# Ledger of designs, part 21: VH-VL binders against Phosphoglycolate phosphatase

Target 1, 238 residues: Phosphoglycolate phosphatase, of Staphylothermus marinus (a3dnn7)
Amino acid sequence: MIRLAAFDIDGTLTINRSSTVLCLEAIDALRKLEKNGVIVVLVSSNALPVVVGLKKYIGLSGPAIGETGALIYYGEEEIVATTKYSAKQAYLDVLEKYNEYVYGSWQNMFRLHDYALKIRKQYLSKDNEIYSLIKEYVENKYPYIKVGYSGYAIHLTPKDTGKGKALKQIMEKHGIRREETMGVGDSIMDWEFIKETKIKVAVANADPELRRKADIVTTKPSGYGVVEIVEKILDKPP
Below, E stands for the ipSAE of ESMFold2; O stands for the ipSAE of OpenDDE; V2 stands for 0.75 times the mean of E and O plus 0.25 times the DockQ between their complexes.

## First folded at step 6 (VH-VL; framework fv_felzartamab)

Design p67 (from zo3 with heavy chain T57Y, light chain K49E S92D; at its last look DockQ between E and O 0.17; V2 from the best seeds 0.00; counts 0 for: pae E 13.1 > 2, placed apart)
Fold by ESMFold2-Fast, scan of step 6:
Structure p67 (fold): chain C 238 residues (1-238), chain A 119 residues (1-119), chain B 107 residues (1-107)
Amino acid sequence: as target 1 above (238 residues)
Amino acid sequence: QVQLVESGGGLVQPGGSLRLSCAASGFTFSDYYMNWVRQAPGKGLEWVSDISFSGSYIYYADSVKGRFTISRDNSKNTLYLQMNSLRAEDTAVYYCAREYWDSSGFDYWGQGTLVTVSS
Amino acid sequence: DIELTQPPSVSVAPGQTARISCSGDALPKEYAYWYQQKPGQAPVLVIYEDSERPSGIPERFSGSNSGNTATLTISGTQAEDEADYYCQSADDSGTYVFGGGTKLTVL
């Protein structure tokens, strides 16, 4: 039934939403999808090399989406940008204006289009206020840039791209219809690509907004929820 | 600057055919889903059809299925709507609309072209 | 399949807040979009994905989507805001639906 399954990484394939440690059971579940002929797409706001490295070492043959949809990796000779714009100027501007509250992600030196800001530990209690302040500043001054917050990082992304656009381009290139797809995530920011799929899945510990919009909310959190939904899709024992 | 310019509208008798065109400029046409939306005189908006980036996926409103055909030519940056077996109820201004990035809304619309189906 | 219901008309005095509702069973799970249309002109997107404003749309325009009802709010309504407003959403089958439209009169 399902020919393509798209997964967020951080908080979805990890042991929980506060760690970057992979849930090995979830990784095994992705390999089971791959063996059953399902195209597995990793979707992330991380720099492309991070996502591609993970995809390759897991052993997935499907494409990878990095930089919040701005880049798609189809293969070593086929890397496609989904936008002509870069958020670099907006990012540098925000670093100068709001250096008291934020600092740049180390991954930014490996980015071309999407740029990430981290909120300093002493200001995490004000994270939504800082996010809103930066969003209003950037979207007014740089009308071609949109601002999102994952709870981990603030992303400045060209507004003519996103995780959903990248996923739709992959689907058309591979001849996959929406009705043959599943999307899994933990953050409301993942709704951008999950909404473009037929089976919309939120893990148990996902943002309340995402859980409300999803067709299926797993009973287990993060990577353990991925195991749950994959077994349901494959109709196999655990 | 994004521009969408519709053409091909006019007066046609019931049962007749018309082909509408929408010339796109100011953006990479092949990067967008495209739509036709119509509006009968003095009435509301009604979605007609959409077409994916390469034309592989196409959907129609039930009212036009089997009679209308949407298509695109990315080399010419042009969207088309072939309308066959026209009825009086098809009388409307037909708008070409670009689907918003990552979204199911329409961010740019053409000026529209009037199609009148009458004797 | 899906249907979006809007009031046919809403009247508001200059400087007052106008609220236009859009109700439908799809709205708890689907985004709402809002378009402004003035006589003889093409529609203009004023709100996308429930609450986001496109570049160039005044801050007085805002949107929300709660339960089965999406709402377009225009604070400090100006004479130039007089127009027809349409909500729009999508369903799981890849089709789109518009509300019947609301004529906003500013007088």
Scores: ipSAE 0.374, ipTM 0.777, lowest interface PAE 4.5, mean pLDDT 91
Fold by ESMFold2, look of step 7:
Structure p67 (fold): chain C 238 residues (1-238), chain A 119 residues (1-119), chain B 107 residues (1-107)
Amino acid sequence: as target 1 above (238 residues)
Amino acid sequence: QVQLVESGGGLVQPGGSLRLSCAASGFTFSDYYMNWVRQAPGKGLEWVSDISFSGSYIYYADSVKGRFTISRDNSKNTLYLQMNSLRAEDTAVYYCAREYWDSSGFDYWGQGTLVTVSS
Amino acid sequence: DIELTQPPSVSVAPGQTARISCSGDALPKEYAYWYQQKPGQAPVLVIYEDSERPSGIPERFSGSNSGNTATLTISGTQAEDEADYYCQSADDSGTYVFGGGTKLTVL
C-alpha cells in the first residue's frame, strides 16, 4: 500500500502549466489522502514559507520540501537543511555582474540556500545564451553551485542537494520504503524526486520525457490528473 | 563496527525444516530493511526475501513463497528465516544483508551459513 | 518479472579498461547496483544507484545506466580486481533480482 505521496505544485496541482491558480478538485483529493492516513509531501522550488503556507492552509500534516530540496519542514520546531552551502554569494555576484540581463526573484528575501534569477523581458529571446553565460561564470567561480534553467527562472542551487535527496530523507525519517510511495509531477525536472518513488506518475500534459519515464500517465492534465490518480489509489490500494 | 553473523545452517533431508538467525551489532537494527540472499555452490547470487523496519512489509522471491518465512525481533537485534519443505535446490550459502534506506543497495553482508538439503 | 543478463566472463590485460554489461527491462526505471565477490568471501557493494561509489571503493570503479543496459567500468584494472561481479536491480513486483554474474579475469 501507499503510505507516502509526493506532489509537485506548479503545473501539477494548478489548473494547467501556465497558471498559478490551484485546481480546487486537486486540493480536495490531497485532503482525502490526508484523511486516509497517507503522508502527503509537497515538493517545490519555491521558498519554504510559500510551500509551508500552502500545505497548512489546505490541511496537510506531512512534511514540505522547499528551495529545490535544500529545506525540509517537519514542523514548527524542526526545519532541516539538506546542505551546508548557500548560493547567496553567487546570486549577489551574478546580480551585480549581469544586472542588464537579470533581476532577482521576489522570493529570494525568504530563501537561504537556493536563489532564483529572472531574465528581463527584453532579453527573453536570448534566454539560452544568457543562461549559458551565467552557468559558465557561476560554476567556474563557485564550483559547489549548480545552475539550472526551467524556462521561467534560473536557479543557483548547491550541488549536494536536490528534491530527490530531500524526499529520501523524509522517507527515512518516517520509516517509509520506496515500495510504499508515489510521486506525481509535470516536468522532467520532477524526475529527480519521482525516480525515488515506486509508483511514478506523470500528468497528461507533462513534458514528453517525463511521460516516457513514468509508470502511469494520467488521462487528465495537471490538477485534474491528480484527482484521477488519487481516486485510483484510494479505490484500489496497490 | 557493523557486524552480521548468521547461524542455524546444516544438513537436512528433503522436506525438512531449518531456522536461520542473523545477529546484528554495531548499528541501530530497527532503522534498516534486512534481507536474505543465497548462493548455491558454484552459482550466482539469488535474492530470497526482505523485511521492513518494523516487520510490517515482507517480500519473497517466487521460488520460496509459501515455504519460507522471514521475521525480525528488534529487541534482540536478530533477523530470522524459517525454511520449511526444503528441496535440494535450496542448498546454498545463506547471507544476511543490510539494506540502508537512502541507498537501496546491500551495503553490509554476513559471512553466510551453509544449508545442505540432501538425503 | 525481469531478468538481468550479464556476460559469463570478461578478460582484460592489467592496466586496461574492463567493462561489464548488465541488461534488463527494469533498468530504465530502476537503479542498478554492483557487487564484487572474491572466492570464499561475501559480496561487497562497489556501485550503488547506477554510478555512486561507496567509501573505500577505488576511484577506478565507475558505473552507468542508460537505456536497458547498466555498465560497470574498471579503469586501469589491477590483478586484485579479478573476481565475480553481479548487477542487481528491482522488478515490477517490488522484489530484487541479481544478474547471473560475470567472472572478470585479469591476464
Scores: ipSAE 0.006, ipTM 0.499, lowest interface PAE 13.1, mean pLDDT 89
Fold by OpenDDE, look of step 7:
Structure p67 (fold): chain C 238 residues (1-238), chain A 119 residues (1-119), chain B 107 residues (1-107)
Amino acid sequence: as target 1 above (238 residues)
Amino acid sequence: QVQLVESGGGLVQPGGSLRLSCAASGFTFSDYYMNWVRQAPGKGLEWVSDISFSGSYIYYADSVKGRFTISRDNSKNTLYLQMNSLRAEDTAVYYCAREYWDSSGFDYWGQGTLVTVSS
Amino acid sequence: DIELTQPPSVSVAPGQTARISCSGDALPKEYAYWYQQKPGQAPVLVIYEDSERPSGIPERFSGSNSGNTATLTISGTQAEDEADYYCQSADDSGTYVFGGGTKLTVL
């Protein structure tokens, strides 16, 4: 029986991977899970206030993961950092050196550990090259920072944390075994937490690599895929 | 600066028991899953067991289930492996290994401690 | 119960490219990890998550994964690279498995 379900937000709970618009059906599906006693965890690389805001207004009571796992929100009185480091200095260096190609996310003023960079529009066609350039620079200069690219933003994250670590901590805190969990995502970056779950799910339009790794690939994309898998779980619990 | 140091290995008779320890330093011990991996003389690596942050979740290889018990004392930064009902095939160098962040790999290993099961 | 299969041995001349394969049912669903072990020493992680290289590992080490086979590639192999190499992955139950190991000889 599934006791915890973790979901990525961008590209997973949205109508598609190119939109930030929430899939309302998916939101309803999450609420249904919670009504059935499943702890629903939102997992995101976004700043924690964004994730917590979504959690709150969706009506979810479970923990939330922000900043690529660096922060866990258990409640107003319990926010846990899963890292002792910050990528802030690395972020500032990248801005100084590569501001021609990238700019800081507006969310960075609300970030503590993980920092996000956006690729300028005129260079989007070379996003992979820019990512590789920044990755090489940062990881060589800052051995405690890892660099990832979600397709939405380049993230500088401390190496001693991640989405997987955060989810593991949540699971242990709540006494939930791996066998009782499901993870859903759209990006290969989501594998960090999805691989820690029993039921590993990729939405239909997920990255090819994630789809290959997943136990289940939904037939519907993004939020509609979430609806599909939630219905499946509720109708026939494993 | 990460360091893992195994101890407790030695010679034991079949059916006997032995307790291994792994002293960890240079990192926040309680923030990591820890593992035991063994290597029989002249043979390959074999995963033995893992334990979660606080010890709530434990997994064993089928070959040691019911005989070995993994535990940890985070206050002492120490990982343990209680080995009971030892068999000749348990003869190996036993390594403690730290599980890599957000990964299923092992980024740091101890030097290992030799366990010899022989009559 | 998953199994990872490696060739028992691979030989290369100095400067040549060594390739060590690792095949198993866990791949490509699970990441492959590679370890180098020299005589009398503990294993050292040289590749994680199929193709990522830890800090301090020479650039000549690289990894790839295609189908059910992961490959460790050592470009411009040096004498010091002579060692045993193990691939490692996990099953869906959270247990880990190692390949049988490959002895790399630098001629």
Scores: ipSAE 0.502, ipTM 0.828, lowest interface PAE 1.5, mean pLDDT 94
ESMFold2 (binder alone), look of step 7: mean pLDDT 92; pTM 0.939

Design p68 (from zo3 with heavy chain S30D, light chain K49E S92D)
Fold by ESMFold2-Fast, scan of step 6:
Structure p68 (fold): chain C 238 residues (1-238), chain A 119 residues (1-119), chain B 107 residues (1-107)
Amino acid sequence: as target 1 above (238 residues)
Amino acid sequence: QVQLVESGGGLVQPGGSLRLSCAASGFTFDDYYMNWVRQAPGKGLEWVSDISFSGSTIYYADSVKGRFTISRDNSKNTLYLQMNSLRAEDTAVYYCAREYWDSSGFDYWGQGTLVTVSS
Amino acid sequence: DIELTQPPSVSVAPGQTARISCSGDALPKEYAYWYQQKPGQAPVLVIYEDSERPSGIPERFSGSNSGNTATLTISGTQAEDEADYYCQSADDSGTYVFGGGTKLTVL
């Protein structure tokens, strides 16, 4: 049996990839993992308070990963940064230069290392062009920053961290071996933490590249796929 | 040291069948996705098929779907490609390739085995 | 059914910078990978996930992925870099796709 399961939030625990509404059946499935002694880790590009709040109100005792892996919450007395760099300067630069196309995420006032940009609604049809323009500008001018696009937001993240680095640190701290782990996501950006797990799961409506890399692709989308995989895992002998 | 050794190539007539094997050594075989990639004489690379660690997830290029079957035997560290209903356009060097642990790229390739489909 | 387009050939003098482009509609959302193939040899991965180098690949090799175009850059090109170069990514159906290849001549 697995001892640790790591889950992406947006598009994975939600009813679909276009909504932030939680799939309550998926939340119930996470609680079942917790009850069976599995450490549940929420992994997100959201600001740390958003992830920690969700973890606490679901009733999960496991750590939380926020800011695309730059921060790990183990408890009120133990919040760990996985990088010494901040993308704040690059973020402010992009806001000034590309204000016609993007605006800052409201969560940025609660961020320390990873910064998020939203594409203005009138330019969403050119999201790939705008993402590529910003990626080229930032990665050329700020070689210690990487730029990713989740479909929800453009993230500027220090290169020396990521969701996978954070998850690996949690596994090491808890003495959990890869062979006893599962990772679940919907975006290619989730691959960097899912690849660090033994059971690699993509929900049915995940990005094509993630579905291709995964060991298991659920038959149901988003949160309903999480219910499916959790039921299969809990029904397996240890 | 990582090694991938293909075998089973040869001359076959149109409509015939052939089974390729790839013997893997020097790494934990069941921790990696495995791929078949082909290259027609004087032409570019064409991805054929892949298979996940356990064999539960398999994808094929449209050009071979329904005719080729990829499989693996983790107890023998061996990857297979069963090729049926072969056509002249299937003539190529077939490479076995290991998918890089932390990316979708192919970090180690075998030397390739030539499959020639002609009458 | 989405293709990756590469120029068929690129020529550079020794010590000059070579740039090989790879264009496709999937590239803004998917990673690009680059392979070097010398005559009679299997391909060698030289760049993965747009810009990362495998262990043992010289620092003169670098990659980027911007807009719908990924670029392989070889700085201070050497005679031994003469080869065919292929880009690779994933299409919308989840299958892998290779570019048509670029013959790099160093003369």
Scores: ipSAE 0.006, ipTM 0.495, lowest interface PAE 11.5, mean pLDDT 89

Design p69 (from zo3 with heavy chain S30D T57E, light chain K49Y)
Fold by ESMFold2-Fast, scan of step 6:
Parts: sequence; structure tokens; C-alpha cells
Structure p69 (fold): chain C 238 residues (1-238), chain A 119 residues (1-119), chain B 107 residues (1-107)
Amino acid sequence: as target 1 above (238 residues)
Amino acid sequence: QVQLVESGGGLVQPGGSLRLSCAASGFTFDDYYMNWVRQAPGKGLEWVSDISFSGSEIYYADSVKGRFTISRDNSKNTLYLQMNSLRAEDTAVYYCAREYWDSSGFDYWGQGTLVTVSS
Amino acid sequence: DIELTQPPSVSVAPGQTARISCSGDALPKEYAYWYQQKPGQAPVLVIYYDSERPSGIPERFSGSNSGNTATLTISGTQAEDEADYYCQSADSSGTYVFGGGTKLTVL
């Protein structure tokens, strides 16, 4: 029996990859895992309060991973950082130097380690050029920070953390072996944590690269694929 | 430092067999899909086969199906390609390639090993 | 759907922009990857995810993927960029495909 299941949120628990609207059938499936004693972990690049809020209102007792793995919420008295570094200084530096091109994400008010920049609308046609400039500047001046671009935001993240690192720390804390785990996602970026699990699941509409790497590809997309895999796990125990 | 080192190539008669090996170092081998890609002398790249990190999914190019078998030994950090019923058109440099952990592209390649099928 | 078509050769003067196309029905839904291969050497990944550069690849290399055509662009082309270039993608059935390759001549 699987003892821990980790899920990406956007595009995985939502009705599709273009919407943030939750698939209620998927949320019900997560509650069924919880009732059967499976630890459900939500994994996200969002600020920690966003992920923790969702976990609490769904009714999940398991930990939550925010800020691209930089923070783990185990409870109100137990919030753990997976890195000693913060991208805050690099973020402030970039805001001052490249204020013509970028502004700060509103979620940065709620971040401690991972910081996001938005490209001003007038410069979106040059987004790759701006991303490359910032990446070169930051990674040369702050060698402990990596820079990524999602298409909506430029993320500055400490190099020594990630979603996979955070998930492994949760497994160790709970005495969970890899053989007892499942990971589900829709983006190739989710591979970082999914590869650390035994049952590697991609929803039907996931990135082609993730579908190839996964052990199981659901027949249904996004949240409906989550329903499918949860029923398989609960109906066919070891 | 990521390294992939192929071995086992050589001269073989048509209808013969060879087994290629690829020794991996500098990374966690069982976290990556692995591929064999070949290149005939003076020709382009041709994908041959891939294997998932757990070995649960294996795919082959139509030209080699039923003759070649890909496998891996994660305890030894080694990828294999068993080649049977070799033909003159199998003559090529065979590359071991690591699939980019987060994509379907190949981020590291070995130097290749030459397989020559004569006559 | 599993074929990728590249021009067999492209010539460009030093310092000018080179563009190499790669066309195929899979490209609207799949990522394109680009490899540089110099004589006697293994291929080197120069572009992944349509437009991203690996660490160590000069910024003069860029990529795009629009409609059914992916394009590798080399701005300010240098003599050292003379090589064979291959595009590569995947289809949803689990197979990979390489383009036929383009010989880039800088003269």
C-alpha cells in the first residue's frame, strides 16, 4: 500500500492546465486517500500561505511544500527551510538595476527564499532577452542562486533546494520508504519530485516529456486523471 | 562531472551478435532515462532505443525491433544494447545518451563506439 | 507525423545571422531540441525546450517553435559555429525522431 502521495497543484488538481479552478472530483479523491491513512503532500512554487491555505480547507493533515521546495509546513509550530540561502538580496538588486523591464510579484510579500519578477507588459515581446540578461547577471554575481522563467514570471531560487529535496526530507521525517510513495504531476518541472517516488504518474494532458518518464499515464486529463489513479490505488492494494 | 563511456564495438560478420555497454558516472544513474543513438559513417543521427529509469518502459526504432534488446543494471550504473542478427546497414558509431532529466532531449553523450558489420 | 525536415545546407557570411529550419507535424504539440556536431565529435545539446540554452552555450544561439516549424538562430555567426546541426523531437507514442541534419558553412 502506498503510504504517501505527492501532488502538484496547478494543472494537476485543477480542471485543466489553463485554469486555476479546482477539480472537485480530484479534491474528493485526495480526501479518500486521507481517510485511508495515506499522507497527502501538496507541492508548489507558490508562497507557503497559498499552499497551506489550500491544504487546510481541503482537510489534509499531511505536510505542504511551498516556494519551489524552499519551505515545508509540518504544522504551525514546525515550518522548516530546506536552504540557508535567500534570493531576496538578488531580487532587490535586480529590481533596482532592471526596474525599466521588471517589477516584483505580489506574492513576494509572503516569500522568504524564492522570489519572482514580472516583465512589464510593454517589454513582453523581448521576454527571452530580458530573462537572459537577468539570468546572466544574477548567476554570475550570486553563484548560489538559479534563475528560471515560467512564461509569466522570472524566478530566483537558491541552487541547493528544490521540490525533490523537500519531498525526500518529508519522507525521511515520516519514516516512509521510496517504495511506499506516489507522485503525480502535469509539467516536466514536476519530474524533480516525481522521480523521487516509486509510482510515477503523469496526467493524460501532461507535458510529453513527463508522460514518457512516468510509470503510469492516466487516460483522463488534469484532476480527472487524479481521480482515475486514486481509484486504482485504493481498489488494487498490495 | 557527468561521463558516459561506451564499449563493446568492433568488427562482426552479418548475422552475428554484439553487446554494447555504457558505463555511467558523475550522476545518480537510476534517476534518468537512457538512450542509444547511432550514426552511420557520413550520415545523420538515428535514434535506436530508450529505457525508462526503472526499466518498465522500453521503445525501439522499427529498423531494430526484434533484433536489438536494451537493458540496464542500476546497481552497476551500466546501460546495455544486445544486438542480434546484425546487417551491413547496422554499421555505425553507437552513442550512449542521457535523457535530460526534465525533458525528451539528450544533455550528455558518450564518445561513441564503432560497430562494423562486414560483407 | 514522426518526420522532421531540415534543409541539407545553409551558408552564411561571418558576423551575419544564420537560420536553420526544422518542420514536422509533431512540433505544434512537442518541444524541439537542437544539437551541434563537429567532425569526429559527439553531438552537443545547444537548445532545449524550443528556446532554452544549456549552461556554457553562447547567447548568440537562440531557438523558437511556431506552427509546424522550429528555428535555430545564430546571431553574429562565427567560424567556430561551422558544424552539422540536428533538430530532434518526440511524438506521444514514445518514439524520438531526428531531422536529417543541416551543414552550416561560414564563409
Scores: ipSAE 0.006, ipTM 0.490, lowest interface PAE 11.9, mean pLDDT 87

Design p70 (from zo3 with heavy chain F53Y T57Y, light chain K49E)
Fold by ESMFold2-Fast, scan of step 6:
Structure p70 (fold): chain C 238 residues (1-238), chain A 119 residues (1-119), chain B 107 residues (1-107)
Amino acid sequence: as target 1 above (238 residues)
Amino acid sequence: QVQLVESGGGLVQPGGSLRLSCAASGFTFSDYYMNWVRQAPGKGLEWVSDISYSGSYIYYADSVKGRFTISRDNSKNTLYLQMNSLRAEDTAVYYCAREYWDSSGFDYWGQGTLVTVSS
Amino acid sequence: DIELTQPPSVSVAPGQTARISCSGDALPKEYAYWYQQKPGQAPVLVIYEDSERPSGIPERFSGSNSGNTATLTISGTQAEDEADYYCQSADSSGTYVFGGGTKLTVL
């Protein structure tokens, strides 16, 4: 009876949380959901083309969420922004002021609202100090922007959007009720969209905070946990 | 500036009906879930109902389910609460509240409109 | 459905720390929210998602959620903090519930 399943990508569909290598068994599981009529939504902080490219080559017909929820891809003729704001000005400001410590993500040339900064390799040992400096500067000067650090990149995102807002808009547009949904992730940051679903799933190696909030914690990590939950969903009577 | 202004409250007999309105301004109304929360005189807050961006998802507190109907008109930036089969225990100040965008909390509230159900 | 239990009143002297508890079985899995309501006024959100503070809310307000109890803490309580405080949470079905409220008296 699940009609829509939303998945985080990095750490959830990959072989583990420190790799970008996809778990092919998890990709196969997503294709099985698609084949059984379940709408599969990929949810990511990556630029929209990265997420859309992945969903297309997997063979998923469902929408894609990029830029931390700021953009939804419904199809080639329907790309929707969930916010009127852009973090671009704050990003350019930070890039000029803190260029000794950070550089722009290559994906920024494909972004409209959410902008990512990378910490230079020589300063990675001071990543939390640099993140805190940038967060304090940006959130004071640009009160409509929030700053997050994933361990991979510092994201500047409009405060009025998020992965949960984007997922709720998709559900409403497609007439999907909460009771017909499942969300799967590995980070407490994924709680923002997972909390909007009925079946709240954390993979075995997810953050302890997410595992505590989830309805189901898989026995297997990352992509292998996705295989586990998909098999259980497909084996249940409608 | 975010503004929520309730209207339509008043005195009504038990078994009667009232329609409340909440006029929203200062934000993109269609981007927010909207809520009704009530407070009986001298008592605490009680959540009544919420409605999604376009009205596709609606939830009610058990105490009002089947009697109250929440709706919205995004072209007029207005939220409504149709109250039927009113009871004395429905006497309360009714607040219009905006749901915090990606959360289950309420970030802005109107000043409320008083509904008194008496014989 | 869930129920949230708060003490009906808490009294502190100016400058002292006030702690208001909110207990319920849903709290280990759900966020807690806190509202301040002064006489004749609408409620004001002071803490969201357990521990986050909205812009404009003084730093002396903080929140936590551990086990089945959420706590609102007001450090160095000021006279203007005298008000009724309500906790609120949600259940997995998409409904919301408020605590019964706590009257904070600042001498």
Scores: ipSAE 0.072, ipTM 0.675, lowest interface PAE 7.7, mean pLDDT 90

Design p71 (from zo3 with heavy chain F53W T57Y, light chain S92D)
Fold by ESMFold2-Fast, scan of step 6:
Structure p71 (fold): chain C 238 residues (1-238), chain A 119 residues (1-119), chain B 107 residues (1-107)
Amino acid sequence: as target 1 above (238 residues)
Amino acid sequence: QVQLVESGGGLVQPGGSLRLSCAASGFTFSDYYMNWVRQAPGKGLEWVSDISWSGSYIYYADSVKGRFTISRDNSKNTLYLQMNSLRAEDTAVYYCAREYWDSSGFDYWGQGTLVTVSS
Amino acid sequence: DIELTQPPSVSVAPGQTARISCSGDALPKEYAYWYQQKPGQAPVLVIYKDSERPSGIPERFSGSNSGNTATLTISGTQAEDEADYYCQSADDSGTYVFGGGTKLTVL
């Protein structure tokens, strides 16, 4: 069987892509994977304490990836940064220049490398235009920073890290090979880590770009799609 | 029962083209990576090409890159290998092989189909 | 291009232990797989992930992978084990490679 399964959180383990409410059936499925010896990795753009807190209360033993791959939590005595750079200066610059369109995520007070911007309510219908505007500004002025949009927030992340780099480091540390891995997500931003796995899964309601890149698209959305793929994996002979 | 049946082999002249097919049955074809592996007469096994579940990820051995094209039709449970610009060195039995779902090994193989490239 | 090296032949008396080696730079980081091929037949997977046996493969077959060498071991070798044996591995770029094969003679 696979030895490691990596999951995006928002829109993947939640009841849908518009809610932060967890799909309890998906949480049960993650516990079943660990019962069968699979390392479960939670992958997120959220500040590390948010991901680690969720991991602990679900009762998972695997590593957690926060700040879009910039930080890996292996345990309380082993927290590893995958980059030496910080997007903090670019973030402060964008807040001043584009204050009309965006505001800072409250989680930024708990961030070290990756910084998140929220699009103001009145501009959500123009989210891709605002994302493109900020991306062009930041990537031209700060060539060591990349800009991504998850559908929840615009993330400013050092270019030398990402969800995929963090996942590869976890695999190397645990002696896990690509053919023993599965990745599941809902956003094109998740492609960075899903591409590093053998079994590439998009939930039914994922971004069209991710559904085209994935090998498997579940028939059910979000957390219900996670239940579907986990049951399919556990039903296969060794 | 898992079964893989290759077809399409035959005699072709150098520079010619040939298309191989592999009909799969007894399992959910779309849940497996599929491979082509060849074996020249009296020689060892040589991996040729790999295709992922949906066909989105494809890899080739350097010796065939640019000349061979692997593809699959999940609605027909069939794997294909389009071979162009054939050389005498391509003469071999071509096997269709299913990749183990959680590893890079090949758990089931077809019987093979012979491709002979000669004038 | 990765390469796996096997001895071209190994001979063993019935009931004795046969050991077939497979050496390559990929093996410290990648799994080894072993295939048995009898004349006129397709290969059969006998060992996967270095040391695991597929259902239906006799217990006398075992495998290991240490350093840059994988080893297929056949304990209490029987006449029916006479065949060509191939090791196979992969790299992380999606490329696969087979060893040159070892002809096992049981006499």
Scores: ipSAE 0.079, ipTM 0.645, lowest interface PAE 6.5, mean pLDDT 90

